# Miniprotein binders against Mucin-6 (MUC6), part 6

Target 1, 185 residues: Mucin-6 (MUC6), of Homo sapiens (Human) (q6w4x9r395to579)
Amino acid sequence: GHCSLEGGSFVTTFDARPYRFHGTCTYILLQSPQLPEDGALMAVYDKSGVSHSETSLVAVVYLSRQDKIVISQDEVVTNNGEAKWLPYKTRNITVFRQTSTHLQMATSFGLELVVQLRPIFQAYVTVGPQFRGQTRGLCGNFNGDTTDDFTTSMGIAEGTASLFVDSWRAGNCPAALERETDPCS

## First folded at step 11 (miniprotein)

Design vn4 (from vn1 with L43E)
Fold by OpenDDE base, fold request of step 15:
Structure vn4 (fold): chain B 185 residues (1-185), chain A 83 residues (1-83)
Amino acid sequence: as target 1 above (185 residues)
Amino acid sequence: SDIEERLEREIEMLEKRLEELEERAKKGGISEDVKKLIEEARELVERAKEALEEGDLFTAAVLLIRAWLKLRRAARRLAEEEE
């Protein structure tokens, strides 16, 4: 399954359903029992301009009971709050520079993350087949059915992205603004 | 717990950084954007402390990360404005 966060406000789920939102919160991208130590992949969005529609991805975070990894445009930060030189390696996670503009987080448990640092901060999430039907968050449920991708944190399938996205907030933040726009536009 | 202690250390670090940035912001000529970022970061830290007190370590961690990001942005912009 491949999930993408592109263009600052566009998301494509594991089931290849595209949608757009504007938010300035931290959102759960991926939760799954397949992630060890209650791990979760999250996306941090913030204002990039004056208007409410000017939002962008500013960081990707992997957080578990054991690990904290924050990938931002400028640096990678871990548990001690200090910037780390790459490659950074834990027991089952490795963060390293893939290319001059891309970082990669590789794991032993079937999660892969590629982050494009420039010119636009974007993220690409890949999960193994063992995650099928066992994912939740903004990346969807990875069950091959696009019609139920907008399942909220409470297990309710929504027809639009707004309530879906808002349900996956990891803090008290403003509500997301849904826009039904083609990600290619 | 180890997590709680880590979060407490992060709070202390962020509070120290907040104080430093706030002092620098008093010198004048600082943009409203930077001031707002600092204020937002402080709010997030306070909310994180509340979450920590409530035992919601996950929420605390998330809030602190966001606070850190805002402070980093503030620091960068402030440095540019001071030049």
Scores: ipSAE 0.742, ipTM 0.892, lowest interface PAE 0.6, mean pLDDT 92
Fold by ESMFold2, fold request of step 15:
Structure vn4 (fold): chain B 185 residues (1-185), chain A 83 residues (1-83)
Amino acid sequence: as target 1 above (185 residues)
Amino acid sequence: SDIEERLEREIEMLEKRLEELEERAKKGGISEDVKKLIEEARELVERAKEALEEGDLFTAAVLLIRAWLKLRRAARRLAEEEE
């Protein structure tokens, strides 16, 4: 299965359903029992212009009880918040520079992440067939049916991308429209 | 727990970096964009501390990652503006 995060906050799910959204939060891309130690893959979006509709991908994060890997355009950070030189390797995960413009995170548990650093920060997620029907998050449920890919964190299939995306917020972010009225923003 | 201890150490490190950037900002001559990034990072760290106190380790970790990203962007822009 393939899921992509591309410019303009464009997402294509494992079942090839495209959508876009606008928000400044961390979102769950992928959760699955196939990921060890309660692992989750997440995307961080931030404001890139004046309007709330101008948001862009800032980082992709893999987080579990054992590993923290934050990939941003300029650096990779692991446990304890310290930037690391590439290649970086654990028992199950290797992060390396694939080309001058792309980084790759390869794992032993069927998850692969390719990050385009330039000209625009984009991400491409690949999961093995063992993940079929066992995923949740912005990348969808990988069940071969695009009609229920907008399934919320509560298990409700929504008709709009915005309600679906807002349900996958991590880190207690306000909804995008509420965020425009936030005095701290 | 080991996870809680790691999060506490990360909070301490981020608070120190935040204080350093805030003191640098008091010297003046920084853009509104950099000021906003620093302020957002402070808010994220404070919310992460609240989540940690409530035992919500996942939320605390996520908030600290966002805070770190904001602080790194602020530091980078500040260095570029001084050139």
Scores: ipSAE 0.680, ipTM 0.850, lowest interface PAE 1.1, mean pLDDT 83
Fold by OpenDDE base, look of step 11:
Structure vn4 (fold): chain B 185 residues (1-185), chain A 83 residues (1-83)
Amino acid sequence: as target 1 above (185 residues)
Amino acid sequence: SDIEERLEREIEMLEKRLEELEERAKKGGISEDVKKLIEEARELVERAKEALEEGDLFTAAVLLIRAWLKLRRAARRLAEEEE
């Protein structure tokens, strides 16, 4: 399954459902029992302008009981503080520079993350087949059905992205705004 | 717990950094944008402390990460403004 966060406000789920939202919160992208130590992948959005529609992805975070990895545009932060050099390695996670503009987080448990640092901060999440039907968050449920991707944290299927996205907020943040836009257009 | 102690250390570190940036921001010529970022970061740290007191370690961790990001942004912009 491939999930993408592009263009500052566009998301494509593991089931290939595209949607757009504007928010300034931290959102759970991926939770799964397949992630060790209660791990979760999250996206941090913030204001990039003055209007509510001017929002952008500013960081991707992997957080578990054992690991904290924050990938931002300019730096990577871990449990041991800021990583000034790569690769960074833990017991089952490696973060390294893939290209001059891309970082990659590789894991032993079937999660891969590629982050484009510039010119636009974007993220690409890949999970193995063992995650099928066992994912939740903004990246969807990876069950091959796009119609139920907007399932809230409470297990309710929503018809629109706004309530879906808001249900996956981590922390107390303003509500997200949805816009029906095709990311590929 | 180990996680709780780690979060407490992070809070202390961020508070120290906040104090440093706040002092720098008192100087003339600093943009309101930078000041706002610092203020928002302070608020997030306080909320994280509250979450920690309530035993919500996950929320605390998330808030601290966001606080850190804002402080880093503030620091970068402040450096640019001081040039």
Scores: ipSAE 0.776, ipTM 0.900, lowest interface PAE 0.6, mean pLDDT 92
Fold by ESMFold2, fold request of step 15:
Structure vn4 (fold): chain B 185 residues (1-185), chain A 83 residues (1-83)
Amino acid sequence: as target 1 above (185 residues)
Amino acid sequence: SDIEERLEREIEMLEKRLEELEERAKKGGISEDVKKLIEEARELVERAKEALEEGDLFTAAVLLIRAWLKLRRAARRLAEEEE
């Protein structure tokens, strides 16, 4: 399964459902019982210009009871806020430079993340077949059906990307629904 | 817990960095954009401390990550402006 965060605001789910949104928060991208130690993959979006519709991905975060890995355009950081030289390895995770413009996080539990640093910060999430039907978050539920990929954190299938995205906020961010709706999503 | 101890250490580290940047901001000569980043980072750290006191370790961790990102951006822009 493949999920992508492209451009400043575009997402394509594991079931190939495309949408976009404009928010400034941390969002849960992927949760699953297949991720050890209550792991979650998250995306951080922030303003990239003067208007509310100018937002972009600024970091991808993997967080569990054991690991904190923050990948931003400039740094990879772990538990103590210290930038790390690559390759960086834990028991289950390796972060390394794939190319001059791409980093990869490989894991022993079926999650792979490729981050494009330049020219635009983008992320590509790949999960193994053991994740099928066992994911939730902005990347959808990976059940082969695009009609319920907009399932909220409360288990409600929504018809709009904005309500769905808003439900996956982490860190108590305010809602930004008035300017996140897009006919293309 | 071990997680709680790590979060407490991270809060201490971020507060030290915040205090340094806030003292620099009092001297003036920095852009409003940098001032706003510092203020946003302070708010995020204070909210993380509240979440930690309530036992919500996940929320505290998420807030500290956002604070760290804001602080790093503020520090970079401040260095560029002073150059």
Scores: ipSAE 0.698, ipTM 0.858, lowest interface PAE 1.0, mean pLDDT 84
Fold by ESMFold2, fold request of step 15:
Structure vn4 (fold): chain B 185 residues (1-185), chain A 83 residues (1-83)
Amino acid sequence: as target 1 above (185 residues)
Amino acid sequence: SDIEERLEREIEMLEKRLEELEERAKKGGISEDVKKLIEEARELVERAKEALEEGDLFTAAVLLIRAWLKLRRAARRLAEEEE
């Protein structure tokens, strides 16, 4: 399964449903029982211009009871608040520079993350087949049906990206700005 | 817990960095954008402390990540403006 976060806050789910949103928050991309230690993959978005609709990805985060790995837009990698040199390895996670412009986080539990650092900070999430039907978050539920990929954190399928995205906020952020133009709706 | 202790240490480190930036900002001549970033980082750290006191370790961790990112951006912008 493949999920992507591309410039201008565009997302494509594991079931290939594209959408866009506008918000400045941390969002849950992926939760699954397949991730050890209650792991979650998250994305941080922030304002990138003068309009509320100008938001972009500034970090990707893997958080569990054991690890708090942050890959930031300015090319710094931390674990539990401490900056790390690459390649960086834990028992089940390795972060390394794949090319001059791309970092990769590889894991033993079927999650792979590729981060494009330049020219635009973007993220590409790949999960193994064991995740099928067992994911939640902005990347969708990976069940082969795009009509319910906008399932909220309460289990409600929504027809618009804004309500869906708002439900996956972490840290009590403001709601996504649905009043701006949304080309995906 | 070990997680709680790690979060407490991160809060302490972020508060020291935040205090340094706030002192530099008192010299004046900084943009409103930098002032806003510093204020947002302070607010995020204070909210993280509240979440930690309530035992909500996940929320505390998320807020500290956002505070750290805001502080990094504020520090870079402040240094650029003082060059």
Scores: ipSAE 0.754, ipTM 0.878, lowest interface PAE 0.8, mean pLDDT 86
Fold by OpenDDE base, fold request of step 15:
Structure vn4 (fold): chain B 185 residues (1-185), chain A 83 residues (1-83)
Amino acid sequence: as target 1 above (185 residues)
Amino acid sequence: SDIEERLEREIEMLEKRLEELEERAKKGGISEDVKKLIEEARELVERAKEALEEGDLFTAAVLLIRAWLKLRRAARRLAEEEE
């Protein structure tokens, strides 16, 4: 499954369902029993301009009981809160520079993350087949059915992205706005 | 727990950074945007502390990350404004 966060506010689920939202919160992209130590992949969005519609991805976070990895545009921060020189390696996670503009987080448990640093901060999530039907979050449920991708944290399938996205907020923050816009724009 | 202790240390570090930025922000010529970022970061830290007290370590960690990011942004912008 491939999930993408592009253009500052566009998301394409593992099942290839595109949608757009404007939010300034931390959202769970991916939770799964396949992630060790209650791991979760999250996206941090913030204001990028003066208007409510000017929001952008500012960081991607992998957080588990044992690991914290924050990938931002300028630095990678881990458990000790310090910026790390790459490559960074743990027992089952490696973060390294893929290209001059791309970072990659590789794992032994079937999660891959590629982050484009420039010109736009974007993220690409790949999960192995073992994750099929066992994912939840903004990246969807990876079951081959796009119609139920907007399943809330409470397990309710929504017809629109607004309630879906808001349900995956981590922390109290402003509600996101769904925009009916072409994600390719 | 180990996680709890780590989070406590992070809180302390962020609070220290907050104080430093707040002191710098008292100077003239600092934008409201920077001030807002600092305030938002402080709020997030406080919420993280509350979460920690409640034993919600995950929420605390998430909030601290967000606070850290805001402080980093504030620091960068502040540095630009001081030039």
Scores: ipSAE 0.754, ipTM 0.896, lowest interface PAE 0.6, mean pLDDT 92
Fold by ESMFold2, look of step 14:
Structure vn4 (fold): chain B 185 residues (1-185), chain A 83 residues (1-83)
Amino acid sequence: as target 1 above (185 residues)
Amino acid sequence: SDIEERLEREIEMLEKRLEELEERAKKGGISEDVKKLIEEARELVERAKEALEEGDLFTAAVLLIRAWLKLRRAARRLAEEEE
């Protein structure tokens, strides 16, 4: 399954459901029993430069009880907030520079993350078939049905991206204003 | 716990960096946008300390990540303004 975070705050779920949103928070992209140590993949969005009406992806984070990996432009930060040299390797995770513009996080548990650093910071999430029907978050539930991809953290299918995205905020940040509609909603 | 100790060390390192930037901000000559980033980072660190005291380690970790990102942006913009 493939999930993408592209410029303009566009998201495409594992079931190929597209949407966009505007917000300044950390959001849960993916949770699953397949991720060890209560792992979660998260995205951080913030205001994009001098335009306060738009937001953009500024970091992708993998956080578990054992690992903290923050990928931003040209920096990978782990446990104590220190930038690390690439490649960075743990027992089950490797982060390395794939090309001059792309970083990759490869894992032994079926999660792969590719981050485009330039010209626009974007992220591409790939999960193996063992994740089917077992995902939650902004990347959807991976069940082959786009009509329930907007399932909230409480398990409720919503008709709007805004309510869905709001339910996946982490760190108790303020709600984003609704400024863009999902064309498929 | 081991996770709690790691978060406490991260808070200490972020507070040192925050104090440095706050002192530079008080000298004047920096943009209001940079001052706002520093203030936002301070608020996030303080909220992370509260979450840690309540035992909410996940929230504390998330808040510290956001604080670090704000501080890095503030430092980069300050360097651009001084260059």
Scores: ipSAE 0.647, ipTM 0.842, lowest interface PAE 1.1, mean pLDDT 83

Design vn4 (from vn1 with L43E)
Fold by OpenDDE base, fold request of step 15:
Structure vn4 (fold): chain B 185 residues (1-185), chain A 83 residues (1-83)
Amino acid sequence: as target 1 above (185 residues)
Amino acid sequence: SDIEERLEREIEMLEKRLEELEERAKKGGISEDVKKLIEEARELVERAKEALEEGDLFTAAVLLIRAWLKLRRAARRLAEEEE
């Protein structure tokens, strides 16, 4: 499954359902029993301008009981809150520079992350087939059915993205604003 | 726990950085945007402390990450404004 965060406000789920939102919170992208140590992949959005529609992806975070990896536009930070030299390796995770503008996080448990740093901060999540039907979050449930991708954290299927996205907020943040879906992004 | 202790250390680190930025921001000529970022970061740290006290380590960790990101942005912008 491939999930993408592009253009600052566009998301495409593992099941290839595109949608758009504007939010300034941390959101759960991926939770799964396939992730060790209660791991979760998250996206941090923030204001990029004055208007409510001026929001952008600021960082991608992998957080578990054992690991904390923050990939931002400018640096990679781990458990100690310090920028690390790449490649960075843990027991099951490796973060390395793929190109001058791309970083990659590789794992031994079937999660891959590619982050485009510039000119636009964007992220691409890939999970192995073992994750099928066992994912939850903004990237959807990876079951081949796009109609139920907007399942909230409480297990309620929504018809629109707003309540779905808001349900996956980590921390108390302003509600996301639903926008018209652009399949080109 | 080890996680709790780590989070406490992170809080201490962020509080020190906050204090430094707040002191620098007291002088004239600093933009409201930078001040707002610092304020937001402070609020996030406080919320993280509350979450930690409640035993919600995950929420605490998430909030601290967001606080850190805001502080980093504030620091960069502040450096530009001090030039």
Scores: ipSAE 0.740, ipTM 0.891, lowest interface PAE 0.6, mean pLDDT 92

Design vn5 (from vn1 with K36E A75R)
Fold by ESMFold2, look of step 14:
Structure vn5 (fold): chain B 185 residues (1-185), chain A 83 residues (1-83)
Amino acid sequence: as target 1 above (185 residues)
Amino acid sequence: SDIEERLEREIEMLEKRLEELEERAKKGGISEDVKELIEEARLLVERAKEALEEGDLFTAAVLLIRAWLKLRRARRRLAEEEE
């Protein structure tokens, strides 16, 4: 299964459902029992221009009880906040420079992430077949049915991308930030 | 726990970096964009401390990640403004 974050605002789910949103928060891309230690893959979006509709992807984060890996433009940062030389390896995860413009995070548990650094910061998520029907988040549920890919964190299928995206916000975006970061899709 | 100890250490590190940037901001000559990033990072760290106190380790970790990103962006912008 493939999920992509492209063009600063476009998402294509594991079931190939495309949508667009604008917001400035951390969002859950993927949760699954296949990710060890309650792992989650997340995307961080922030303001990139003068209007609310000008937001873009600024980081992709893998977080579990054991690992914290933050990939942003030109930097890979772990728990202590220092940029790391690549390749970077933990027990289950390796991050390395795939090409002059792309980084790859490979894992032992069937998750692969490729990040394009330039010309635009973009992300491509690949999961193995063991994830079928066992994913949640902005990348959808990977069940082969695009009609329920907009399933919220409460398990409700929504007809609009904005309600779906808003339900996957992580980390309690503060009230002042929330007023400035509401999705527009 | 190991996770709680890690989060406490991250908070300590972020607070040191925040204090340095906040002191730099008091001297003036920095953009409003940089001031806003510092203020947002402070809010995120304070909310992470509250989440940690409540035992919500996931929320604390997410808030600290966002605070790190705000601070790193503030430092990059400040370096660019100072040449």
Scores: ipSAE 0.650, ipTM 0.840, lowest interface PAE 1.2, mean pLDDT 83
Fold by OpenDDE base, look of step 11:
Structure vn5 (fold): chain B 185 residues (1-185), chain A 83 residues (1-83)
Amino acid sequence: as target 1 above (185 residues)
Amino acid sequence: SDIEERLEREIEMLEKRLEELEERAKKGGISEDVKELIEEARLLVERAKEALEEGDLFTAAVLLIRAWLKLRRARRRLAEEEE
């Protein structure tokens, strides 16, 4: 499964459902029993302008009982503080520079993350087949059905992205706004 | 717990950095944008402390990360303004 966060406000789920939202919170991208130690992948959005529609992805976070990895535009931060030098390695996670503009987080448990640092901060999540039907969050449920991707944290299927996205907030933040825009535009 | 202690240390670190920036902000010459970031970061730290007190370690961790990001942004923008 491939999930993408692009253009500052566009998301494509593991099931290839595209949608757009504007929010300034931290959101759960991926939770799964397949992630060890209650791990979760999260996206941090913030305002990039004065209007509600001016939002952007500012960081991707992997958080578990054992690990904290924050990938931002300028640096990577871990449990032990800022990672001054890459690659950073734990027992089952490696963060390294893939290209001059891309970082990659590789894991032993079937999660891969590629982050484009410039010119636009974007993220690409890949999970192995063992995650099929066992994912939840903004990246969807990876079951091959796009119609149920907007399932809230409480298990309620939503018709629009706004309530779906809001249900996956990891903090008390302003509500997200849905915008019907072609992701290819 | 180990996690709780780590979060407490992070709070202390962020509070120290916040204090430094807040004192600098009082001297003037700092944009409102930077001041706003500092204020937002302070609020996030306070909320994280509340979450920690409530035993919601996950929420606390998330809020602290967001606070840290805002402080980093504040420092970057401040540096740009001083150039």
Scores: ipSAE 0.786, ipTM 0.902, lowest interface PAE 0.5, mean pLDDT 92

## First folded at step 12 (miniprotein)

Design i10 (from i7 with G1D S2E A3E E5D L48Y E59L)
Fold by OpenDDE base, look of step 14:
Structure i10 (fold): chain B 185 residues (1-185), chain A 98 residues (1-98)
Amino acid sequence: as target 1 above (185 residues)
Amino acid sequence: DEEEDIRELVEDAKEELEEARELFEEAKRLAEEGNLEEAERLLTESIYELWEAIFELRLAARLAGDERLTEELERLAEELLKLIIEVMRLYVEIEREE
């Protein structure tokens, strides 16, 4: 399964459903029982300073009971608040520079993350087949059905992205806005 | 009307593509002149426009009931992705010169 965060405000779910939102919060991208130590992948969005979009992705966070790995747009990688030099390796996670513009987080448990740092901060999430039907968050549920990708944290299927996205906020933040690109969305 | 919505999305995408191309060409000129900072800015903006276009095409493809039309729209989106790659190549080249 492949989930992408592109163009600052666009998301494509594991089931290949595209949507857009504008928000200034931390959101849960991926939760799954397949992630060890209650792991979760999260995305941090903030006001855009460069693009015409209202908000953009500014950091990706992997949070577990043991680690809080943050990859930010300024190329700083931290774990539990401490800056780390690359390549950085924990027990089951490795963060390293893939290219001049890309970082990669590799794991032993079937999660891969590629982060493009410049010129636009973007993220690409790959999960193994063992995650099929066992994911939740902004990346969807990876069950091959796009119609139920907007399932909220409470298990309610939404027709639009705004309420769906808001349900996956990790903190107290303003409500997300959906840009009017499709009158049916 | 679904057909009208698709048409609108496609037209918007085409407009954004044109803007992106203009930005890309201007960035090339600026880079050749040694104005690397402004070139990078325009390249970045070009990429944003392209992603807008890609998104609209993907939405249009989703709305399309006809398989042939869906495939065509997806193909167009892929072509825009290729253009992003070209823009990124220049961006990286400029960064190497700095």
Scores: ipSAE 0.742, ipTM 0.880, lowest interface PAE 0.6, mean pLDDT 93

